# VHH binders against Protein SUPPRESSOR OF NIM1 1 (SON1), part 42

Target 1, 370 residues: Protein SUPPRESSOR OF NIM1 1 (SON1), of Arabidopsis thaliana (Mouse-ear cress) (q8ll17)
Amino acid sequence: MALPWELEEDILSRLPPISLVRFRTVSKHWNSLFNDKTFINNHLSRSRPEFIILTNSKIYSVDIIDHNNIDPTIRLHEIPTYDIHSRGTDLNRTIINTCDEFLFYNYRYWDNMTALWNPWLRQVRWIEYANQEFCVFGLGYDNSRPEKVYKILGHLFCHGKVLRDQKVVIYECASDSLRFIDRPEDDDWPITETAKRSNVSLNGNLYWFGCSNYENDEYYIRIFDFSTEDFKPFCLLPCQMSHSTDELVLAVYKGDRFSLLKQCSVTREIGVWVTKERISNDNGNGGEGVEWLKLMTLSKPNLPKLFGTVSYFIYGKTLYMCNGDDETALACIYIVREDVCKKFQIGSGNINCRHCVYTPNLLSLPLFIG
Below, E stands for the ipSAE of ESMFold2; O stands for the ipSAE of OpenDDE; V2 stands for 0.75 times the mean of E and O plus 0.25 times the DockQ between their complexes.

## First folded at step 23 (VHH; framework vhh_brivekimig_d4)

Design l6 (from j3 with S53R F109W; at its last look DockQ between E and O 0.42; V2 from the best seeds 0.00; counts 0 for: pae E 6.0 > 2)
Fold by OpenDDE, look of step 23:
Structure l6 (fold): chain B 370 residues (1-370), chain A 122 residues (1-122)
Amino acid sequence: as target 1 above (370 residues)
Amino acid sequence: EVQLVESGGGVVQPGGSLRLSCAASGFTFSSYDMSWVRQAPGKGPEWVSSISRSGDRTLYADSVKGRFTISRDNSKNTLYLQMNSLRPEDTALYYCAKETYYDEYNLHWDYSSQGTLVTVSS
C-alpha cells in the first residue's frame, strides 16, 4: 500500500539533506519536491543546528542526537571538501562562518578568496579578489530588494595604521568590483582582526560587539547594514561585565533572534540570554527596544572557558558549545544544561580547527554571487 | 634576536630601478614568510610585498604590482626586492619584515628599525 503523498512528504521533510540529495536520483518526483520552495522551507523549519568543524584535512558536521537524553549521542559526518581545502589549508588564515542558510568561507594568504556554499547540496561558489589587499570581514546582502544582492565587507590590508585610518571596502559580488565606503565620522572603525572570528550574520546584516568604553568594559552590539552600508549601534547587552575578563559570545538563536553568553571569569558561571523577539531588518533600526530574556544560568564546576573562538547554539534548554579544551586546546563539544555537563573530544589530536554553527538545508545558492 | 638589515636603497630617477636586499639573522629564515613594508614621509607603514617560506608564492600591493618582484634565497638568509619603473610615490623607507602572528589570526610584521631609503626624484 502506497503511503499518502502528504505522509511521504512529511517523512521526507524530516530527513537530513544528505539523504534527500541521494534520493534525487531515485525519483523525478522527489527531485522536484526537493526543489519546491515550500518543501525546502518546511524542511528548514524542522532542521537542527549542527557544528561544522574544519580541520586541516577534513570537514565534519557534528550532529547531536537524542537531545533529551541524559547521554546524547554525537554523530560526526564527514563533509566533502568540494575544493575548499584544495585551495587553502592554513586554518590560521581561514574564516568560516554563516550567512543565514549558507556557509561562508574565506581564505587569506596566499590566496584571497571567499566561498559561499551549501555543503549538503554540494554547491560552492568562489569569489577571488583581484585586489590582494582586500581583507574580508564578513558577508551579507542588501535586503532592501526582493532579490538578495550579496556584498562582502572588508578593508584594505595595512600595517601600522590605527584602525580608524583603515579604508573600508565593499566588494560587490554581482559586479565583481571593490569600492570604498564612507564611515561615519563619529564611529570608530569597528572591524578588528579579532572581530572577524566572532561576527554574526543575520538577515543579511552583520553584528558584532562594540565597546563604548574600554575602561569600563561597556559593550554593545553593532550592526553593519548592507542595504544602507551603514555602521550603527544596534542594541545594549542584557548584562554588565562583572569583571574585565568576563567573556561574551553572540550567536543566532532560532534563525532570527540573538543569543548571548556571558561567563564570569571568576566563577565560570554562564548566563544565557536570548532576545524576546525576532531581530528586524528595519534599516538597522530594529535594535531599538530589543528586549532580552534570561533563558538560563549554568553553574557547573566543569564548564569550559569561553575563551577564544567559541561556537554555540541553544536547542531547547540545552547549550551546545564547540571550542578548545582549556588544558589541551583540543576541539571539544560541550553539552550543558541544568542536569548535564558533558564533554566530548572531537577526533584525535585536532588542536587546530575552525568551527561554526550551521543549520543543514536544501536552499540553493543564488545564481549571481560573483 | 631577530635581525634584519636592509640595503640597496638610494636615489634614482623616475623610471629607474633598484634592488633591495635584506640580510636576516637570529631566526630560522626559511621557516617564515617574509614581507617588504615601506613608510613614506608623513604616512604610516604600507605593505609592499610578501613571499612564502619556500618562495613559491608571492603577493604584491596593487601599487607595485607589475613593477616590483620579491624573491628570497633561503640558503643565504636573504630577501630581495627588485624595483623597476620606480615612481616618485615609491619614495619611502623600505623595511624587511618577518611575518608573524600576534594572535591566532592576525598577521604581524617584525621589521628592523633602520630600513633602507629609496628616493625617487628627478
Scores: ipSAE 0.411, ipTM 0.724, lowest interface PAE 1.8, mean pLDDT 87
Fold by ESMFold2, look of step 23:
Structure l6 (fold): chain B 370 residues (1-370), chain A 122 residues (1-122)
Amino acid sequence: as target 1 above (370 residues)
Amino acid sequence: EVQLVESGGGVVQPGGSLRLSCAASGFTFSSYDMSWVRQAPGKGPEWVSSISRSGDRTLYADSVKGRFTISRDNSKNTLYLQMNSLRPEDTALYYCAKETYYDEYNLHWDYSSQGTLVTVSS
């Protein structure tokens, strides 16, 4: 008996991208459906985030299987890397992050290139630049028009310690050209090596923490607006640092909001806040009136001490984190809810793990044609 | 104690060539990326070229591309800079530098204290 079309579509929209890719060969109707923008976006909205982990020159997608609430399990899926090695690049010197729903691989300056990647569709978009002094910070786009104009924010190589003399550079992806822009008047350098690993992409813009006064621990969320090409304050935090060593982590929540995680360095207590409203596509006015809600507070004697780069996401009432073990520095996945904390170690003997949060999807990579 | 000693500088006419050497000691040379930097009279330091620890990758400033070649011999703990088609603007004190570490802001380098002078004059 045939299913109603709407029920069939609803069932398919809940399947993982790997399954849908394989199912393209079943019928022309299904293949056409999986290329439809409405279906792709609906599927993405129902998808759960996963961790992408780069270790031992391999890439894993970590799916967390919660078939019941008693004993959640992880499933590792190795992603073939030959797509991103086809240019002879050094994967071990890569910073992994995202631009919207795509993986963004920031190859160190030795390779003079970067890439967008959707591993489920096995699509790679290489971005090669001739200037060997250009150092990439992150990718974004002008979102003020229907056609996205992609740009890379970065700087020139600085041989020395005088960061205030360092220039901010925009790379125009379509024209393969570099140009300088003004840096903010504040004396702190905004596009640091740490920020390359921790910035968050949303609506074509990049967001990360800024500090207006290190003595007062006055932190805020900063935006680089690719439409106006300005560094601007976006909003204040819903919390303050209790100690200078507390951990702050920014992440995307449900695809269109922010979440903020803070861990007290003394008690290890974790607080998570989320924005009440979607973050506006109005770049000039998007940060005014941002209201935060405290989503959860987690206290548990076996919570890890977070350090360095932390990746996390919230799904349901559960916090999922990827960070190094505080004793061994080996990559670990933590699953935490109210008074439960589960820990899974990923690999052994390798402390060079890099990771990010990524929602597997069927979106085709953009074209950089004007 | 890291020690870097440059040699091979001198006076050369425009269009001439020189080969600089940098002898390294006090560290495991093959474990670090290396660079050449130069400082013209009355100016700040300028990056010239870098080479990876294995020697398989090189980078050059736009001002020297196609004219200068960086190389290294890890068995002799020596870094080289072959400079061809020299111009008056290449006149500078040349230093070699050793990669140290990245901090949150930038990559750090250890420099020699002496350098070797290159003068390009007609």
Scores: ipSAE 0.050, ipTM 0.495, lowest interface PAE 5.5, mean pLDDT 80
ESMFold2 (binder alone), look of step 23: mean pLDDT 81; pTM 0.807
ESMFold2, look of step 24: ipSAE 0.024; ipTM 0.415
ESMFold2 (binder alone), look of step 24: mean pLDDT 81; pTM 0.807
OpenDDE, look of step 24: ipSAE 0.136; ipTM 0.546

## First folded at step 24 (VHH; framework vhh_brivekimig_d4)

Design o1 (from l6 with L107Y; at its last look DockQ between E and O 0.24; V2 from the best seeds 0.00; counts 0 for: pae E 5.9 > 2)
Fold by OpenDDE, look of step 24:
Structure o1 (fold): chain B 370 residues (1-370), chain A 122 residues (1-122)
Amino acid sequence: as target 1 above (370 residues)
Amino acid sequence: EVQLVESGGGVVQPGGSLRLSCAASGFTFSSYDMSWVRQAPGKGPEWVSSISRSGDRTLYADSVKGRFTISRDNSKNTLYLQMNSLRPEDTALYYCAKETYYDEYNYHWDYSSQGTLVTVSS
């Protein structure tokens, strides 16, 4: 007995992209459905965040299922590397991050190129910066018009100069052109290495931590607006640093808000705040009046010491983190609730890895001219 | 443990040439970009040259461009610096350096504690 189409569509909208891609070869009807914008968006809205982990040899997608269960199931999927990982480079020179629903993979310095990537659709688009060492800070787009105009913010790397002295550059994807832009005069915060690995893309803009006063550890969120190509302060943080060594991590929450994770370097207590409202696309005013809500406080003796690059997302009432083990530095996933903290080692004991949070989706990569 | 041992330094007259070598061990040499850094008496460290992992790309400080050539032999775990048309201002301790990272304040290397002394004098 054939299922009603509405039910079939509903079921399909809840399946992971990896499964749906396989179904494309089974039915032309399904293939058409999976290319339908409405279906794609509906599917996206039902998708859960995952971790993407880059090792020296393999790329993994980590899907955590049964998140309401005290013993969740972790599904580790190896992503074929021939599309993206063909130039196995030092991971210290590699950055993986997201721009909305797209992954971008950045090779730095000598192998300076960027890949836009949808692993599930097996779509990769390489951007090469010929004859110039362009180091990528982040991908965004002009959001002032309906059509997204993608740009890459970065700097032109010069070996012999410190990072703060590097010239800021915009790469325009459509025209395949690089041009210098100026930093604001009042901006004494350079595009740091930390920011390169920890910036957040939301609605085409880039966000990262700035520091207004190093003496008292006053941090705030900065924005780069790709529409106006301006650097500016965005909003204040909902918390103060208790110690100079406290860890702060910014992430996207529920697709259109921010979450802020703070860990006390002494007690390991974790506080998580989320913005009350969605972050506005209204360039220039989006940060005014940003209100934060305390979402959770986690105080367990077995909480990991967060160090280096930390990726996390919140699903339901659970905090999911990817970070190196504080003792072994091995890549681990941490699942944390009110009174539970579980640790799962990922892979075959990889110490060096890069990771980010990604929501699997059926969105095709944007087309660039040139 | 990362070990870098420089050799080839010495005293040379202006206009002369020297070839520096660096023997690397304790890490996968072919996996890292390498650099030469020098420090003249009373001055801070100065970047001289860098070479990519594969050796296919090289960079030079303006002060040495056209005169110095950086190269590497990954099969021998060795880094080289051919220095031609040497000048008195090239006098310095030369260090082989494994590139690590750079931040807003510093460029960071793993380099030896010894270096090799190059003296250019009449």
Scores: ipSAE 0.035, ipTM 0.431, lowest interface PAE 4.4, mean pLDDT 86
Fold by ESMFold2, look of step 24:
Structure o1 (fold): chain B 370 residues (1-370), chain A 122 residues (1-122)
Amino acid sequence: as target 1 above (370 residues)
Amino acid sequence: EVQLVESGGGVVQPGGSLRLSCAASGFTFSSYDMSWVRQAPGKGPEWVSSISRSGDRTLYADSVKGRFTISRDNSKNTLYLQMNSLRPEDTALYYCAKETYYDEYNYHWDYSSQGTLVTVSS
């Protein structure tokens, strides 16, 4: 009996993207299927995220092999850089992050360009700007329109001045023009270098942590809305800080929600919350209606002390984290659930690595950025 | 101790050229990015140009792009600025600067104490 179409699609939707790319040559039917948006989105929803790690000279993807009660292992895959142009051997000045389901490869200020990138499809969209004083914070788009018009939030280079005296700048990718916009009246500089590395992208907007004034000492999630070009509070946190040194990490959950990780700096206990509903395109009109669900609490004697840049994702009932080792500063992958706490060290020697979470996928980059 | 000594300034007519040099000592020159910064009379400092530690990347302020060329010779511990098609608004005291660090807010530089004066006038 012929293989049922529904079973064939189900099997294919569980395979890694590299396998599907190879399978495009098997038949015209499979090639067509792997370009279908419904299939691509179903495949993405079943995919485990990976960690992308940037060293001084190379980019790796960390594939985690974790099946039920079988001991987890990892596999590194070098991502070729020839798809995305780099002019130097010292990548310490480069930030890697995401915009939607794509990698956002950001050069601090030396190369006056950046890129949106899907390395599994070998697709790159360059964003090159003429003004060499422009410093990029992050990429987004007006999500109120069916055609995405990309914009870059940033500021101008300030040689010897503090950023709090600088103005916020929007780069219009389509017109290759810069313009100033208003900054928040609360006087705190919202687009710090720390926020540049820690913000998350969802629905064309950027989200990161803010803190209310010293008097009420409340943390919240901030949005920069690329449709209205405003900084706004988005929602309060579902938890309170136990200590000022506690670690807070925001991430995208299942592609359309947020997760929040908090580690107590004293006990090392980790709590994870997720938003109950999909984050909608109404850009904060319903932000105060955001409801959180506590997904897990992890209390294990060998939990790492998190510090600095932390990347994590949740898959199934397991927490996967990437952070530096206290003693060696090498990137480490941690896999944590009720019955497992595993640590894998990546690389050798004392080499600091930068990293982000990325779910490999078959989504084509937008036809144009500008 | 870090020392940066500029030379090559002078008086020149509009449209003329000058070449500035900055002799560096007291640090491993090839390990740091370098910049030129200028300060016109009565104005604040203005960034002019930067060059990476290996010399493979350069940046220019829009006001000088196409007219000025930054270069370095790591074997001679010397930074250069070739200035062509000079304009009266280029009149300034020119400093070279050594990268030190950046913090959460900005990049930081060590400047020379002297500078070299460029005057563009008829």
Scores: ipSAE 0.017, ipTM 0.439, lowest interface PAE 5.9, mean pLDDT 78
ESMFold2 (binder alone), look of step 24: mean pLDDT 80; pTM 0.800

Design o2 (from l6 with S50Y; at its last look DockQ between E and O 0.08; V2 from the best seeds 0.00; counts 0 for: pae E 11.4 > 2, placed apart)
Fold by ESMFold2, look of step 24:
Structure o2 (fold): chain B 370 residues (1-370), chain A 122 residues (1-122)
Amino acid sequence: as target 1 above (370 residues)
Amino acid sequence: EVQLVESGGGVVQPGGSLRLSCAASGFTFSSYDMSWVRQAPGKGPEWVSYISRSGDRTLYADSVKGRFTISRDNSKNTLYLQMNSLRPEDTALYYCAKETYYDEYNLHWDYSSQGTLVTVSS
């Protein structure tokens, strides 16, 4: 069966990456199309986010079926782990996160390595460190040049010293070298629990919650700019904690904005705000130009009490969350909107359930050029 | 300046009880979830118990469930582990740990303390 070219491309751009990868073998035309930058970006713009869940022994991608239905459900898709297990690493001890559209694995510091991964293309880029006690915070890049210059922000252990004395380190991916940079004067740099729990990557930079007053739990968004290698304030939050046990979760919204989720610990009510405009690469001089909009308020009797690590995304009018179960700590997916509050339990009996949000895509992993 | 100081360990007979304490300083204790971790001779670290920052959520490893109780006093910046019905396999060096999304890399016994030793023997 033959289709007009423009209709064929439109149909293909709506298919999942797994299908498109298989279809590369059908014709040279399709193979060429699926490597075209404009097609890849158009396909990504139509793609839906999924959860990646790391259980004790397996990695799953979680897709939502019939998300507009009053009775949505999930489909688990086990991700082949051969690519990331080729170095014999322990799955239980991996921290999973993202850098732009790629999965980013933070191995334990004694493994001296990390990796970028696109499981749909079966591509992995290993990053191995010199023999250092380097603790990774996150991957980013200098985007002031046509080609991205990738760097890793982190610190070295300073046994028996206070956190303020730890040295800030940049790993240069192209040259395989470590160097020190000046730490900021305040206590809100990327060794605190708050920074590590709130770490997000956007436009090659890292963002996290800084605290301006720990006694009042007053938080703001801070940036590390990989182009200038500076720690800077970025913007204020649209809300603050009402109680010290409330949850605040920062996430990327639609690939180019932020969202903020807050749950009141007493009522379990969830509010979600998003930034009105896309976040620009303007050197991160603070938040005077950033406006927030309240996107939704959810007050359902069956909302879980969020704790620990929370991953979420918004698609359409629906909030999707991954968090551990209150009783078992097993990974659970929650689907919440005005007419739906569903819970799906997955995973095994391990408290350390790791997860992130990832949008499946056809982007090839970067090369580290010198 | 983050410091975690464990105490309360000792030698006890099987079936006995001990209460461990962990004094925290250099950070806002009430803002962090906490855990107990132990390391038995010849074994790797083993998570034992978890408590949320408010104390309203607790979790236990299957090997200690029903015998150990974690608690905290945020006004005293102190974490506790009540250990009852102790067994020889509970013999280990016990550490308290400040929870993070990188919890394995940020166990606070690396900063100032070597834990507290619990030995269960006859």
Scores: ipSAE 0.005, ipTM 0.216, lowest interface PAE 11.4, mean pLDDT 76
Fold by OpenDDE, look of step 24:
Structure o2 (fold): chain B 370 residues (1-370), chain A 122 residues (1-122)
Amino acid sequence: as target 1 above (370 residues)
Amino acid sequence: EVQLVESGGGVVQPGGSLRLSCAASGFTFSSYDMSWVRQAPGKGPEWVSYISRSGDRTLYADSVKGRFTISRDNSKNTLYLQMNSLRPEDTALYYCAKETYYDEYNLHWDYSSQGTLVTVSS
């Protein structure tokens, strides 16, 4: 008995992209459906965040299922690397992040290239920078127009010079051109290496921590607006550093909000805040009026010490983190609720890895020249 | 000026061994993590091995694991790569790379522009 189409569509909208891609070859009707904007968006809205983990040899998608189960199932899917891994396996020189629904991959030296990637659709677009030593900070787009105009923020690296003497550059994807832009006056060097690995992309803009006073550990969120190409302060944090060594991690929450994770370096207690409202795309309003809500406090004795690059997402009332083990430095996923902390080692012997949070989706890569 | 000079490359038969050296100057060698990378003709760069500043931690690509050994002598400002059981697919230009600290918040990898050629052929 054939299912009603509505039910079929509903079922399909809940399946992972990896499954749907396979179905494209089975039915022309399904193929058409999977290219439908409404379906794609609906599918996206129903999708769960996953971890993407880059190891020295493989790329994995980590799908955590049964979120309500105290013992969730973790599924590792190897993602075909195609030529991505071959172009850059030194993870110390690799950045993986997201720009909206796409993965952003960059390998620096000797062949500095950036890939925009949808693994599930097997779509990869490589961007080259005309043989210039362009150091990528992040990908964004001009959001002032209906059409997204993609740009990459970075700097031209000059060997033998200090960072403050480096020049900030914008790469325009459509024109395949580099141009210098002004640095902010309030920051000697806004594009720190730490920020390269910890910046957050939201609605085409980049966000990362700035420090107004290092002596007092006063941090705030900074924005680069790709529409205006300006560096600006965005908003204050909902918390103060208890210790100079406390860990702060910024992430996207529910697709259009921010979450802030703070871990006390002494007690390992974790606080998570989320913005009350969606982050506005109206660059004119900036981050004025951003309100934060405390979402959760976690104080389990077995909370891991967070260090280095930390990726996390919140699903429901559960915190999911990807970080190295505090003892072995092996890549681990932590599932934390109020009364539970579970640790799962990912792979064997993976000390050096890069990771980010990604929501699998059916969105095709944008068409731009690069 | 940071200088990294690789040596020890050459032509070797399959199954043979080579030892690469990297002479470092212009910086405090013992303060930086080091790596070897290689680039085969027509291919992109491939990370080969990593060693921490103190030498207490080493990492290897799967392709060379068990065959290559990275080491360093901080007293001599030299990085080494012992390559055993060489295979034709190991043919590449080999480069040493260092992690550079510009400040408390910035790390950068510097690499040699020269490299040393390793050719594994019958």
Scores: ipSAE 0.062, ipTM 0.415, lowest interface PAE 2.5, mean pLDDT 86
ESMFold2 (binder alone), look of step 24: mean pLDDT 81; pTM 0.812

